VH-VL binders against q978t4. Designs and how they scored, part 26

Target 1, 133 residues: q978t4
Amino acid sequence: MFDGSDLKNLFSLDGFLKTIQFEPEYIREGEISIIVPLRNNLLRIGEIMNGGAVMAISDAIGGLSAMTYPGIVNQVTVSFNTEFMRPIAKGPVRFISRVDRIGKSIAYVEVLVYDGENLLSSKSTGVYFLYRS
Below, E stands for the ipSAE of ESMFold2; O stands for the ipSAE of OpenDDE; V2 stands for 0.75 times the mean of E and O plus 0.25 times the DockQ between their complexes.

## First folded at step 12 (VH-VL; framework fv_lerdelimumab)

Design v4 (at its last look DockQ between E and O 0.78; V2 from the best seeds 0.00; counts 0 for: pae E 3.3 > 2)
Fold by ESMFold2, look of step 12:
Structure v4 (fold): chain C 133 residues (1-133), chain A 118 residues (1-118), chain B 109 residues (1-109)
Amino acid sequence: as target 1 above (133 residues)
Amino acid sequence: EVQLVESGGGVVQPGRSLRLSCAASGFTFSHYGMHWVRQAPGKGLEWVAYISYDGSYKYYADSVKGRFTISRDNSKNTLYLQMDSLRAEDTAVYYCAKRASFYYFDSWGQGTLVTVSS
Amino acid sequence: SSELTQDPAVSVALGQTVRITCQGDSLRHYYASWYQQKPGQAPVLVIYGKNNRPSGIPDRFSGSSSGNTASLTITGAQAEDEADYYCNSWDSSGYHLGVFGGGTKLTVL
């Protein structure tokens, strides 16, 4: 099954995601959790996490959580929405993606983001088109 | 009821190798990253190494990089530290430590003593 | 590598309040955890996150942080509080997890 080394490899080969340092916390069918250090390249003016960075990491993990199911060879984002509930000033930052529903062609995914005190700070929903073999 | 038990410590000569083990019980070992932390006699705690839950990510203190190798066998609930090219400065009690999901150590073993001397 | 700085020793009179400090760049963006260690024993967690006490830790122990500094405060110090205290956090490089301060020996007079 899709594991932490697969996740590391996918990030390292991506032109944008290769700049994102993280550690895999766990991976299960339909669920990925990662821990992201709050490094300077993720901060905006005011020393809080950049909202675009939150969205980019959430989208990446969200889409890849569909890949934890057998028979799925690729996925692309159809829509993605993020609610920024609290600023993130302390890390590490925990991203948890969960597939809420998966059909033949579409997956619905939720991503929750927790700050360094384990406070829910961001909530995203995503819809992904699936390519199967 | 988490238990961590280190073993494999002893007296070795400089330049030799030693392998430490940490037997884990009372939790799902494969769900957690694990650490080694050491303490030289009369000195403070020094972080040594980290390994992620599945072994996909490993990191080392600069003082041991290139000489020590952290590993795990999730089927045996065991953490390892292979120590090569040992030096007198590596003399310490070695602890294995379990990290909670949120970046603090919630459980420690009792430690195993490694003495590097002639 | 150690990137957290602590004073090596502090003293407090029985029943008085003491603060043990920890300084480092990583504390700007990470909380510190605090560990108590008595001779011949493994470390014991006393404070984590912003100001959380594990079960069994007395409420005279508290934590705080500001800027690049974290503090452990013991209000009404007792004889059994005599120990070494270590702070721990993520290091500033992001490659060295579990960075410890040098430790502070607390003596209760």
Scores: ipSAE 0.413, ipTM 0.805, lowest interface PAE 3.3, mean pLDDT 89
Fold by OpenDDE, look of step 12:
Structure v4 (fold): chain C 133 residues (1-133), chain A 118 residues (1-118), chain B 109 residues (1-109)
Amino acid sequence: as target 1 above (133 residues)
Amino acid sequence: EVQLVESGGGVVQPGRSLRLSCAASGFTFSHYGMHWVRQAPGKGLEWVAYISYDGSYKYYADSVKGRFTISRDNSKNTLYLQMDSLRAEDTAVYYCAKRASFYYFDSWGQGTLVTVSS
Amino acid sequence: SSELTQDPAVSVALGQTVRITCQGDSLRHYYASWYQQKPGQAPVLVIYGKNNRPSGIPDRFSGSSSGNTASLTITGAQAEDEADYYCNSWDSSGYHLGVFGGGTKLTVL
C-alpha cells in the first residue's frame, strides 16, 4: 500500500512518468492528482496539448492509483478509452485519477483532465488487471 | 476564514540565521501547497520557495537556493522558512501564501519583516 | 528562468478605464493572476484564470490575454483602486516556480 508519505517512490514505478515534469497534488487510497506544466514537448500543431500525451499520462496515473490499495504489487492495462471534449491550450494541466471499483483481479479507473481554466478537457476510463501479493 | 500569520522576523546581522513561521488556520492545511514570497522595501514581489502539501516536493528561487530551507509541520498547521547565511539583499517583508487549486495565491499573510544589517 | 514585464506606472482619471498589461513568454501557455497591493498591506488576489474574480472583488476588474500578454482592466476606476498591481504566472521552464511582474503603480487622478 502506498500513502501520501512517499509520492516520489510511487511515481518512480513508472518509467514514462519519470520523463514527465509534474507535481503531485495529492495521493490517497484510490486517488491520485498531479499537475503537469504545459511544456513545448507536450504540444502539437496549434500549440495545444498532444492527445497522445494526455492519454499516456492518464493511463499511467490510472494504473498507479490502483496500486495505492494494500496488496497490489503490479497492474497492467486491459483497456483504456479517452474522450476529448476540449483542446488544452493553457496550463497547468491537472490529472485526477480515481478508482471506481476494485475487485480481486480487475480495477476500473476514471481519469479526468482539466486545463488551466479548470475546465474538463478529457475523460478516460481504464480497466486494469491486478497482481496481488 | 483562511488565516495566515507570519512570525519570526527581526533584525539580524549578515551571515546569521533566522527561522520564520507561518501559522495557518481556516482550511485543511495538509491539503495545500504553501509558498513564501518576499518584498524588499520599496520593491516588487519576489517568489522565494514552495513546498507541496506533504513536503515531498520543494522548490526555491535561485537567489535563495542552498541558503533557505522550506518545511512544514502539518500536525501543527505551520509553515517554516529556515534562512541561513543571510545577506543584506534578503531584507524584506516575508509573506506566506496559500496555493489555490491551480497554483495562484488565493491567501496571504500580513508578512513579517526581516532586516539584515551590520 | 522566466520574467514578466509591466509598465512601472500608469494613471487613470476617476471613472475612466485603464488597462495594465503583463508580458512574458510563459503567458503563451499559462494564465496570469493579478494582485492588488496598497501601502502597508499584503497583496490581494483580484483576477485569476481567463477572467475570474474572487469573492469581494468588484466587477469593474476584468482579465484578458492575448499572445504572450495578459491584461488587467479596470472599467470605471475608483479612488480606492489606486495601488500597485502585480501579475504572476508559471515559469516557462516547466517547473512550478512563481514569477511576478515588476509591478505597476496605478494613480487615480
Scores: ipSAE 0.794, ipTM 0.913, lowest interface PAE 0.5, mean pLDDT 93
ESMFold2 (binder alone), look of step 12: mean pLDDT 89; pTM 0.918

Design v5 (at its last look DockQ between E and O 0.04; V2 from the best seeds 0.00; counts 0 for: pae E 10.2 > 2, grease 19.1 > 18.9, placed apart)
Fold by OpenDDE, look of step 12:
Structure v5 (fold): chain C 133 residues (1-133), chain A 118 residues (1-118), chain B 109 residues (1-109)
Amino acid sequence: as target 1 above (133 residues)
Amino acid sequence: EVQLVESGGGVVQPGRSLRLSCAASGFTFSSYGMHWVRQAPGKGLEWVAVISYDGSYKYYADSVKGRFTISRDNSKNTLYLQMDSLRAEDTAVYYCAKRGYFDYFDSWGQGTLVTVSS
Amino acid sequence: SSELTQDPAVSVALGQTVRITCQGDSLRHYYASWYQQKPGQAPVLVIYGKNNRPSGIPDRFSGSSSGNTASLTITGAQAEDEADYYCNSWDSSGYHLGVFGGGTKLTVL
C-alpha cells in the first residue's frame, strides 16, 4: 500500500488511470495536473469528450491528490459532483486537482478541467474519506 | 530568458551510439516537459521524443523507438538523448524544445548536428 | 492519419496577404502551432492555439482553423517574412506524438 513517500508511483495506484493515455504535468502536495489527449475512445456523439470520462478521470486524480499528503495511505470517494460549463471539442485536456481542505478523515477536493483553448470546461467537487498510516 | 543549448553531435558510423545533451536555463527546468525534434539536411522537422517533467512519462516516434532513449537530470537542468544503433537516416540537426503551456514548443535550441556515415 | 500536409511553396508580393494552410485529421480536435524557420536558424514559434502570438511576433501574423485545416495568415507580408513555415499538432491516434507538416517555403516578391 502507498505510504506517501514516493509521488512518482502515485498514478500506479489507480487501475483506471492506467487505461487512459495521459502525461503528468506536475504532482505537488495537494495538487495534481495531467494532460489527457482527446482520443477517439473518449469521444461521444458530436465528437466531444464523454462527460462520464471527464468525471471518472476527475474523480481519480481528485482522490490521488489527497494521497499526496504524508501519512495518507488510501482514500475512498464519499461524494463527487461535476458541473459542465461547455463541451470539450478540442484537446489536449488538462485536469487540475487541488485539495481545498484536508482533515483527519475527510478531504475536500476541487478538480478543474480545461480544453485545448484553455477554457474551463468542467468543475468538480469531491469529498474523500481518508485512511492514515 | 529561456536558453537551450544542445551538444554531443558529431560524425559517427552506422551501428554506433551517440549521446546528446541539452543544457537548459532561464526557466524552472523541472517543471516542464521537454522534446527532441530533428531535421535532416534540406528536409522538414520531425518529432523524435518527449519526456515529462519528472521523467515518468516518455514517448517516441516510431522511427526511433527501441533505439533512442530520452532522459533528464533535473538537478543539472539537462535533457539527454541516447541514440543507439544509429542509421544513416538519423543524420540530422537535433533540437531540444521546451514544451509550452500545452504541447507546442515555445523555445528551441540552436541544434546539434549528428552525421551518420560510413 | 498522423500526417499534416502543407503546400511546399507559396509566394506573396510585398505588402500583400498570404495564407499558409495545414491539413490533417488531427486538426479536427487539436489546434496547430506554427513555426518560422530561416536558413541556418532554429524554428521560432509564431502562432499557437486558436490565435495566439508569442511575445515579439508581429501582429501581421494570425492563425485560424476550420474543419481539418489550420491556417497561418500574414497580412502585409514583409521581406523578413521569407522563410519556411511548419505547422505542428498532435497525431490523430490521440497519443502524445508531435506531428509536423512538410513545411511551406514562403517567398516574398
Scores: ipSAE 0.802, ipTM 0.912, lowest interface PAE 0.5, mean pLDDT 94
Fold by ESMFold2, look of step 12:
Structure v5 (fold): chain C 133 residues (1-133), chain A 118 residues (1-118), chain B 109 residues (1-109)
Amino acid sequence: as target 1 above (133 residues)
Amino acid sequence: EVQLVESGGGVVQPGRSLRLSCAASGFTFSSYGMHWVRQAPGKGLEWVAVISYDGSYKYYADSVKGRFTISRDNSKNTLYLQMDSLRAEDTAVYYCAKRGYFDYFDSWGQGTLVTVSS
Amino acid sequence: SSELTQDPAVSVALGQTVRITCQGDSLRHYYASWYQQKPGQAPVLVIYGKNNRPSGIPDRFSGSSSGNTASLTITGAQAEDEADYYCNSWDSSGYHLGVFGGGTKLTVL
């Protein structure tokens, strides 16, 4: 089973995501929750979280939540869309990914992002192509 | 500790059949796709076949397609390779292998030798 | 094309550095994994995911990749490193690990 040490390892090996400090909150079949401190490298001008950072982190855990199912050896993003509902000015930021539907080749995933005051701040939907063994 | 133990190898004449088994332990067998890889004497590794975690997908190298059948019994944690219409070029050590996440085989069995000779 | 090409043999003096290469089109977008095989034994994974070592693999083993080429480097080669080395990569179908390279016999002198 895909677990928290696997998640840490994958972020540390990624050329972009390796700069992201986070702590896994929980990982279960079809669901990943992580806590991300809102450090300066994640901010844009105006001291709110960079929208690209929100999308990058959301996409990463969205795709990896499919890996929590047995028999899946890889995944790639087909489409990913984010609604930015509130500025994120306070951390820590919580990202919750949940697989809504998984078939043989395609997973549909939702990612919710909450700011440090537990306000829903963005919502993403993603479609991922799955490689099975 | 993950272990994969192959059995069922032996000496047979061309045209005959053999069934190989691979007993798995130390991991949740029903969560992983499984592979067979073979190595002819003095030669390199050749991928043979894969079966998905639930058995819903099977795929074979062209060299064995139509003659070999991969299968699994998740209640017994066992992988199988049924080899029909054996040829001399099927002579090899046959390894059972488990895929890890991304891009690699993380565990291998010790192999079982199949010799196809008159 | 899923073909992977390795030099059939290389030699290294004890304590020196050697590089074993693997070339193929699939390596432009999939990582190679590397396997060590000693006579009469099963293959053992030594490098995966570009440059990760499983537990128990010495840090003298490292991996790298560029373009269509993956490399395994052994720094400070030891007598026990004498073995065959195989690369393997994902194939284009996405349902199975595609091909192995032809293997490289490493001799330590």
Scores: ipSAE 0.007, ipTM 0.594, lowest interface PAE 10.2, mean pLDDT 87
ESMFold2 (binder alone), look of step 12: mean pLDDT 91; pTM 0.930

Design v6 (at its last look DockQ between E and O 0.63; V2 from the best seeds 0.00; counts 0 for: pae E 4.8 > 2)
Fold by ESMFold2, look of step 12:
Structure v6 (fold): chain C 133 residues (1-133), chain A 122 residues (1-122), chain B 109 residues (1-109)
Amino acid sequence: as target 1 above (133 residues)
Amino acid sequence: EVQLVESGGGVVQPGRSLRLSCAASGFTFSSYGMHWVRQAPGKGLEWVAVISYDGSYKYYADSVKGRFTISRDNSKNTLYLQMDSLRAEDTAVYYCAKRHYDILTGYSFDSWGQGTLVTVSS
Amino acid sequence: SSELTQDPAVSVALGQTVRITCQGDSLRHYYASWYQQKPGQAPVLVIYGKNNRPSGIPDRFSGSSSGNTASLTITGAQAEDEADYYCNSWDSSGYHLGVFGGGTKLTVL
């Protein structure tokens, strides 16, 4: 089953995501929660979290939440949309992905992001194509 | 009632090893990250290591990297610290601490054990 | 990498207000948590997050932060408040919840 070591391995092998330090908070079927410290490489000018970093991390765990289901061996992003509701100036930052619906070939996922003040700061929706064994 | 009980401390010579244990009760151990924090006699608190809830993430203070190994057995509700190549500067009371993360309140060490003394003496 | 700096000692007259400070670059982006330690005892969490008290901590304890500085305030200090106080936060490198300040010994006069 897909677990925190799988998350760590996939991030570490990715050319971009390997710079993202995080800690798995929990993983269950259809849901991933991670905690991301606000390191300097995640900040934009003005000392808030880079919006692209928010999107990249949200997309990564969104797609990987589909892999918490048995029989799914890969996924790719079809569509991803992020609403930036509040700047993130305090960490650690919590990302929670949840599968809203999963079929044979498509998963629909929501990702919520909370800042270190515990305020909902972004919401994303994603659609992922699934590869099955 | 959350309880954390450290054991395994004692007096050892430099270069030897010890294994500390922390027995946890009163909470779902497998849902929380755990830490070791130490305090040398008459000195302040020094963070040592962290392990995530499922053991997939471990990190160490520079002073102990390569010599100490944090681990956990969620089936036994027990946290461990394997201390190899011990040095005199490792002499301290070792505390295990429960990490709390809450979306409303953030990070803290909300529960601590009473500590176990490790003395490294020649 | 970075340290949290605290004054080593502070005094307060019984019933007066005292502020214990903690300074470091990590506090620009992380809250400090505060721990009370009496001799021979384990640390006890007194303030975390922005200004939250665990159950059993008197309301005379409060926390605040500005810039790279966090503060623990005790209003109406009592004799039982005499202790060492430590701040803790994430490492400025962002790798771990990782440094304590050096501690402040509070003496209640």
Scores: ipSAE 0.248, ipTM 0.787, lowest interface PAE 4.8, mean pLDDT 90
Fold by OpenDDE, look of step 12:
Order: structure tokens, then C-alpha cells, then sequence
Structure v6 (fold): chain C 133 residues (1-133), chain A 122 residues (1-122), chain B 109 residues (1-109)
């Protein structure tokens, strides 16, 4: 299992993200940024991005951002809350995850989503339980 | 100043292989996605391939998929394009291009090399 | 894959305004970037995003979008603006900046 040492393999740990066509922008300790095209499979009525997709991607990279720290071998979502400020009609969509606090067994993560006009479209707060090696 | 310098172009026969290089300087190479774009003589621009900052993501145009391989060595600030099974239609000037990203709206290629000519002919 | 279409050639009188338009389905959801290319030279970015100009690009260049179109406008065309212009955008199928228009040759009269 992932031991937090090889960030290049971080995205391979999530099967859902593998189904999402995205480009990693950067990975740092406690931070992940990805660029997601507005593909048809991500659009709902009105040709705006599916809110569930936004949440799912946000949660996924939120959890992974916690695993960028050494010694973290796994994590599970304890709670995840998303606020939608505006619909996403323009791409590409940037997802930015940041670990605000990491303790022994809990991490607090914020995920911001920006549309193609660089407008903040959603904000998520996630709490993750951490498994350490 | 951002500088991209392509090399490795030349004349090859169909079916042969060629490896292009792009030497980057003037920016943190390891922080940016890089692209290859080509232009056949007297024709328009054609996107070829992209590689993410760390090489974890690669994507190709259908016209080169399965034949070309994009890669990078961040320790050498160099982008590569391995071209196998070359065809006459691959004849083009090949440009390496840097992707622009920041807090500004929109994405683009803000920097281009001078290009290197690849000629595939029997 | 997506397709971007441009008129192959347009003309403008010196000092006049010209609009080069790019059309494609992907432009409904993405902004276009525009590139100027002169003979024997590499492309140069002139417009990107909603209406952003890189440093060094004259303010006579501007960008706009409507529906499934994007346009590059040159207000007060100069002789040095004679060149080929290409639009570029993301592909809705997942290509990142992987679509170029066919190019428009601008002649300044």
C-alpha cells in the first residue's frame, strides 16, 4: 500500500479518479491541483457540470492530499461538505486541494473549484481519518 | 527569459524512428506541462502530444497514438518525443510548447521553440 | 474529437478593423487562444482566455466569444499584422489544448 513517499503514484490509488480524464497540475505536500476538462459525461441538464461529479472529484483529491504526507498509507472520509457558489458552464475546471491541518489520526482539508473563467464555483471542507504506517 | 530549443530533426525513411529533444530554460521546467505541436510544410498547426509536469499524465493525438511517445527528464530540463513507425505525413516542423497556467483565466501556449524539421521520405 | 474552423483568408485596409472568427462546438465551454505566425517563425500567443493579452502584445488585439464562436479583433490594423492566425482550444473529449483551427491568412492592404 501507498506509504506517502512517491507522489507520482498518488493518483493511481483511486479507481474513480482513473475514470476522470484530468491533468495533474502540481502535487506538493498537503496540496494537489488538477485540471478537469468539461467532458460530456460530466455535464447535466443545462450543459453545466454535474454537482455530484464536482463533489466526488473534490472528495477524492481531498483525501489524496492528506496522503501526500510521509507515513500516511490510507485515509477514509469522515465528513465532506460542499457549497456551490455558481454553476460551472465554462472549462477547464481547476480543483485545488489543501490540507489545513493534519493531526495524528485526523486531517482537515479544503477543496476549491474554479471554472474556466477562474470563478470560485464550489468550496468543500473534508475531514479524513488517517492510517499511518 | 523562457527559452525552448528543439533538436533531433532530420531526414528519415518511412518506418524508421527519430527522437526529438527540447531543451528548456528560463523557468521552472518541472512545474509545467509541455506539449508538442507540428506543422506540415505550407499547412496549419497540429497538436501532437502533452505531458504533465511530472510525467504522470500523457495524451496523444489520434494521428500519432501508438507510434509516438512523449517523455521528459526534469533533472535535465528536457522534453522528448520518440517517433516510431514514421510516415510521410509526419513530415513537419515540430515545436515544443510550454503550457501557461496561473490564476488568470484561460490556458494557452505562452512559449514556443523555434522548431525542428522532420522529413520522412523514401 | 473537436474541430475548429476558420476562414482561410481575410483582408483589411491599413488602419481599419478586422475580425477573425473561429467556430467549433468546444467553444461553447472553452475560451480560445490565438496565435500569430509569420513566415519562417514560430507561433506567438496574442490572445488567451476571455480577453487577455500577453506582455508585449499591442492593445489593438482583442478577443471575444459568443455561442460556439471565438473571435480575434484587430482594431487599427498595421502592416506588421499581416500573418497567419490560428485559434486553439480545449477538446471536449479530453484533449488539453489539442485543437487548432485551420488558420486564417490576414492580408493588410
Amino acid sequence: as target 1 above (133 residues)
Amino acid sequence: EVQLVESGGGVVQPGRSLRLSCAASGFTFSSYGMHWVRQAPGKGLEWVAVISYDGSYKYYADSVKGRFTISRDNSKNTLYLQMDSLRAEDTAVYYCAKRHYDILTGYSFDSWGQGTLVTVSS
Amino acid sequence: SSELTQDPAVSVALGQTVRITCQGDSLRHYYASWYQQKPGQAPVLVIYGKNNRPSGIPDRFSGSSSGNTASLTITGAQAEDEADYYCNSWDSSGYHLGVFGGGTKLTVL
Scores: ipSAE 0.358, ipTM 0.813, lowest interface PAE 1.2, mean pLDDT 91
ESMFold2 (binder alone), look of step 12: mean pLDDT 90; pTM 0.936

## First folded at step 13 (VH-VL; framework fv_lerdelimumab)

Design w1 (at its last fold request DockQ between E and O 0.91; V2 from the best seeds 0.00; counts 0 for: pae E 2.9 > 2)
Fold by OpenDDE, fold request of step 14:
Structure w1 (fold): chain C 133 residues (1-133), chain A 118 residues (1-118), chain B 109 residues (1-109)
Amino acid sequence: as target 1 above (133 residues)
Amino acid sequence: EVQLVESGGGVVQPGRSLRLSCAASGFTFSSYGMHWVRQAPGKGLEWVAVISYDGSYKYYADSVKGRFTISRDNSKNTLYLQMDSLRAEDTAVYYCAKRASWYYFDSWGQGTLVTVSS
Amino acid sequence: SSELTQDPAVSVALGQTVRITCQGDSLRHYYAHWYQQKPGQAPVLVIYGKNNRPSGIPDRFSGSSSGNTASLTITGAQAEDEADYYCNSWDSSGYHLGVFGGGTKLTVL
């Protein structure tokens, strides 16, 4: 069963994601929620969270949410689209991923990001190719 | 109603160990991160440690790193704090605190007193 | 690590308004949460986030923020409001919600 330790390990094995600090909030089949502090390394000019960081973290947990299903051993992003409806200036930042549809080889995922005011700040849709055991 | 009840406090000599427990009820314990916060007599609140909902994430205040260990048993709805190599400055009331759905402390126990003295 | 500072003590006349302020670098990117503590009791959350009151907390309590500061305001102080008040926020290191102000003792005259 996929758990927070697995999530932390996978982040740690990624050359980019290993620098991202977070607290797992919950992990379910097809769902992942993490709490990300708004650290300086995530801020762009104007002291707003970097949009690329938002997308990278969103893409990461989006793909990993597909790996919470039995038999999925890996995944690769096919497409990822993000809408930014407001800047993130206050933390912590909550990232919530949900698998909307999972087939044999493809998964469709939605990722919602909330700022420290609990306001929806970005919405992403991701498509992932799945590798099964 | 959310309830947190700390236990395990007492009087110990420096260098000894003590294990605190926090019994949780009135909410889905396994769904929330938990914290320990302490308060020395007549002093302010000092954060001690955090543990995520499944124990996969732990972090400690510098003042207790290497000496204290936070853990939890979700099957027993219990939070723990193993305190080793206790010092006089560890003397305090120890509170367990529940993280809210959004990140603040919405519930506190009544605390358990730990006294470290020779 | 980060630090939150607040005045050790303030006083307010009965029925008057008092503001307790917290200052710290972490408040630039996080909201402060406020806890009330009376002698021999555990802390009680009175304000969280931008300006949210938990159920059971009187509406005379309110929160505000500006720059690297956060404030708890009691509009129309009552005798039972005499207590210690602590601000709390995330540590600037980004690992925990583990920084408290030194506490402010509020005396109601």
Scores: ipSAE 0.884, ipTM 0.943, lowest interface PAE 0.5, mean pLDDT 95
Fold by ESMFold2, look of step 13:
Structure w1 (fold): chain C 133 residues (1-133), chain A 118 residues (1-118), chain B 109 residues (1-109)
Amino acid sequence: as target 1 above (133 residues)
Amino acid sequence: EVQLVESGGGVVQPGRSLRLSCAASGFTFSSYGMHWVRQAPGKGLEWVAVISYDGSYKYYADSVKGRFTISRDNSKNTLYLQMDSLRAEDTAVYYCAKRASWYYFDSWGQGTLVTVSS
Amino acid sequence: SSELTQDPAVSVALGQTVRITCQGDSLRHYYAHWYQQKPGQAPVLVIYGKNNRPSGIPDRFSGSSSGNTASLTITGAQAEDEADYYCNSWDSSGYHLGVFGGGTKLTVL
């Protein structure tokens, strides 16, 4: 089963995401939740979370949530859209991805992001092409 | 009712080891991160360590890093703290604490006393 | 160091209002949570986040925050409120929830 150690390993191998410290909150089929401390390297001018960081982490978790299903060995982003609904000024930040629909070649995923007061702060939708064993 | 019951404390000489246990009941143990917090006699609270819900993430206070190991057995609903190379400064009541999704400790055990003395 | 600073002691007359403060850079980016501890007992959560009270905590307990400072306010202090009070938050390095203030001993006169 895909677990928090797999998630940690995949982040550690990524050139960008290896700088992201996080705690896996839970993982189950079609769903990943992680807790991300709001460290200085994630902030933009104005002391809020960088929108690009929100998108990068959301995309990573979104794609990896498809890999919680058996038989999927890789995935690549086809499209990804983020609505920034509220600035994230306080952490830790919680990212929750869930698969809305998974077929043979395509997964549709939603990612929700909550700030340190548990307020919904961004919502993303993603489409991922799947590679199967 | 959430219950956390620590055990394994006692009197031990410096340089020796102890293993603390925390038996959990009244909640889905495998869904929550768990922490150890200690309090030296007459002193304040000092955070010691955290372990994620599945054990894949562990982090330690600088004062114990390299000497203490946090672990969990989700099939037994039990949290552990392996304490090696104990020092007099490790003398404290050790609490296990359950954190909530709001990133605070919503439940604490009654604590177990560890005394490190020559 | 501790990263969260609290005054070591505060007094209040029975029935009066008292404020206990917690200060640190981490509070710009993380909320403080407040715990009450009576002698020989485990800590009990009294306020979390901005101003949330757990079930069973009386309305006389409230929280507030501004900038790098958080406060716990007790209005109409009762003898049973005599205890140590700790603030807790994530540290300024952002590794996780694990920083406690040094504690404030509240004496009810």
Scores: ipSAE 0.466, ipTM 0.827, lowest interface PAE 2.9, mean pLDDT 91
ESMFold2 (binder alone), look of step 13: mean pLDDT 90; pTM 0.921
OpenDDE, look of step 13: ipSAE 0.845; ipTM 0.931
ESMFold2, fold request of step 14: ipSAE 0.409, 0.428, 0.428; ipTM 0.815, 0.813, 0.814
ESMFold2 (binder alone), fold request of step 14: mean pLDDT 89, 89, 89; pTM 0.908, 0.914, 0.914
OpenDDE, fold request of step 14: ipSAE 0.867, 0.879; ipTM 0.936, 0.942

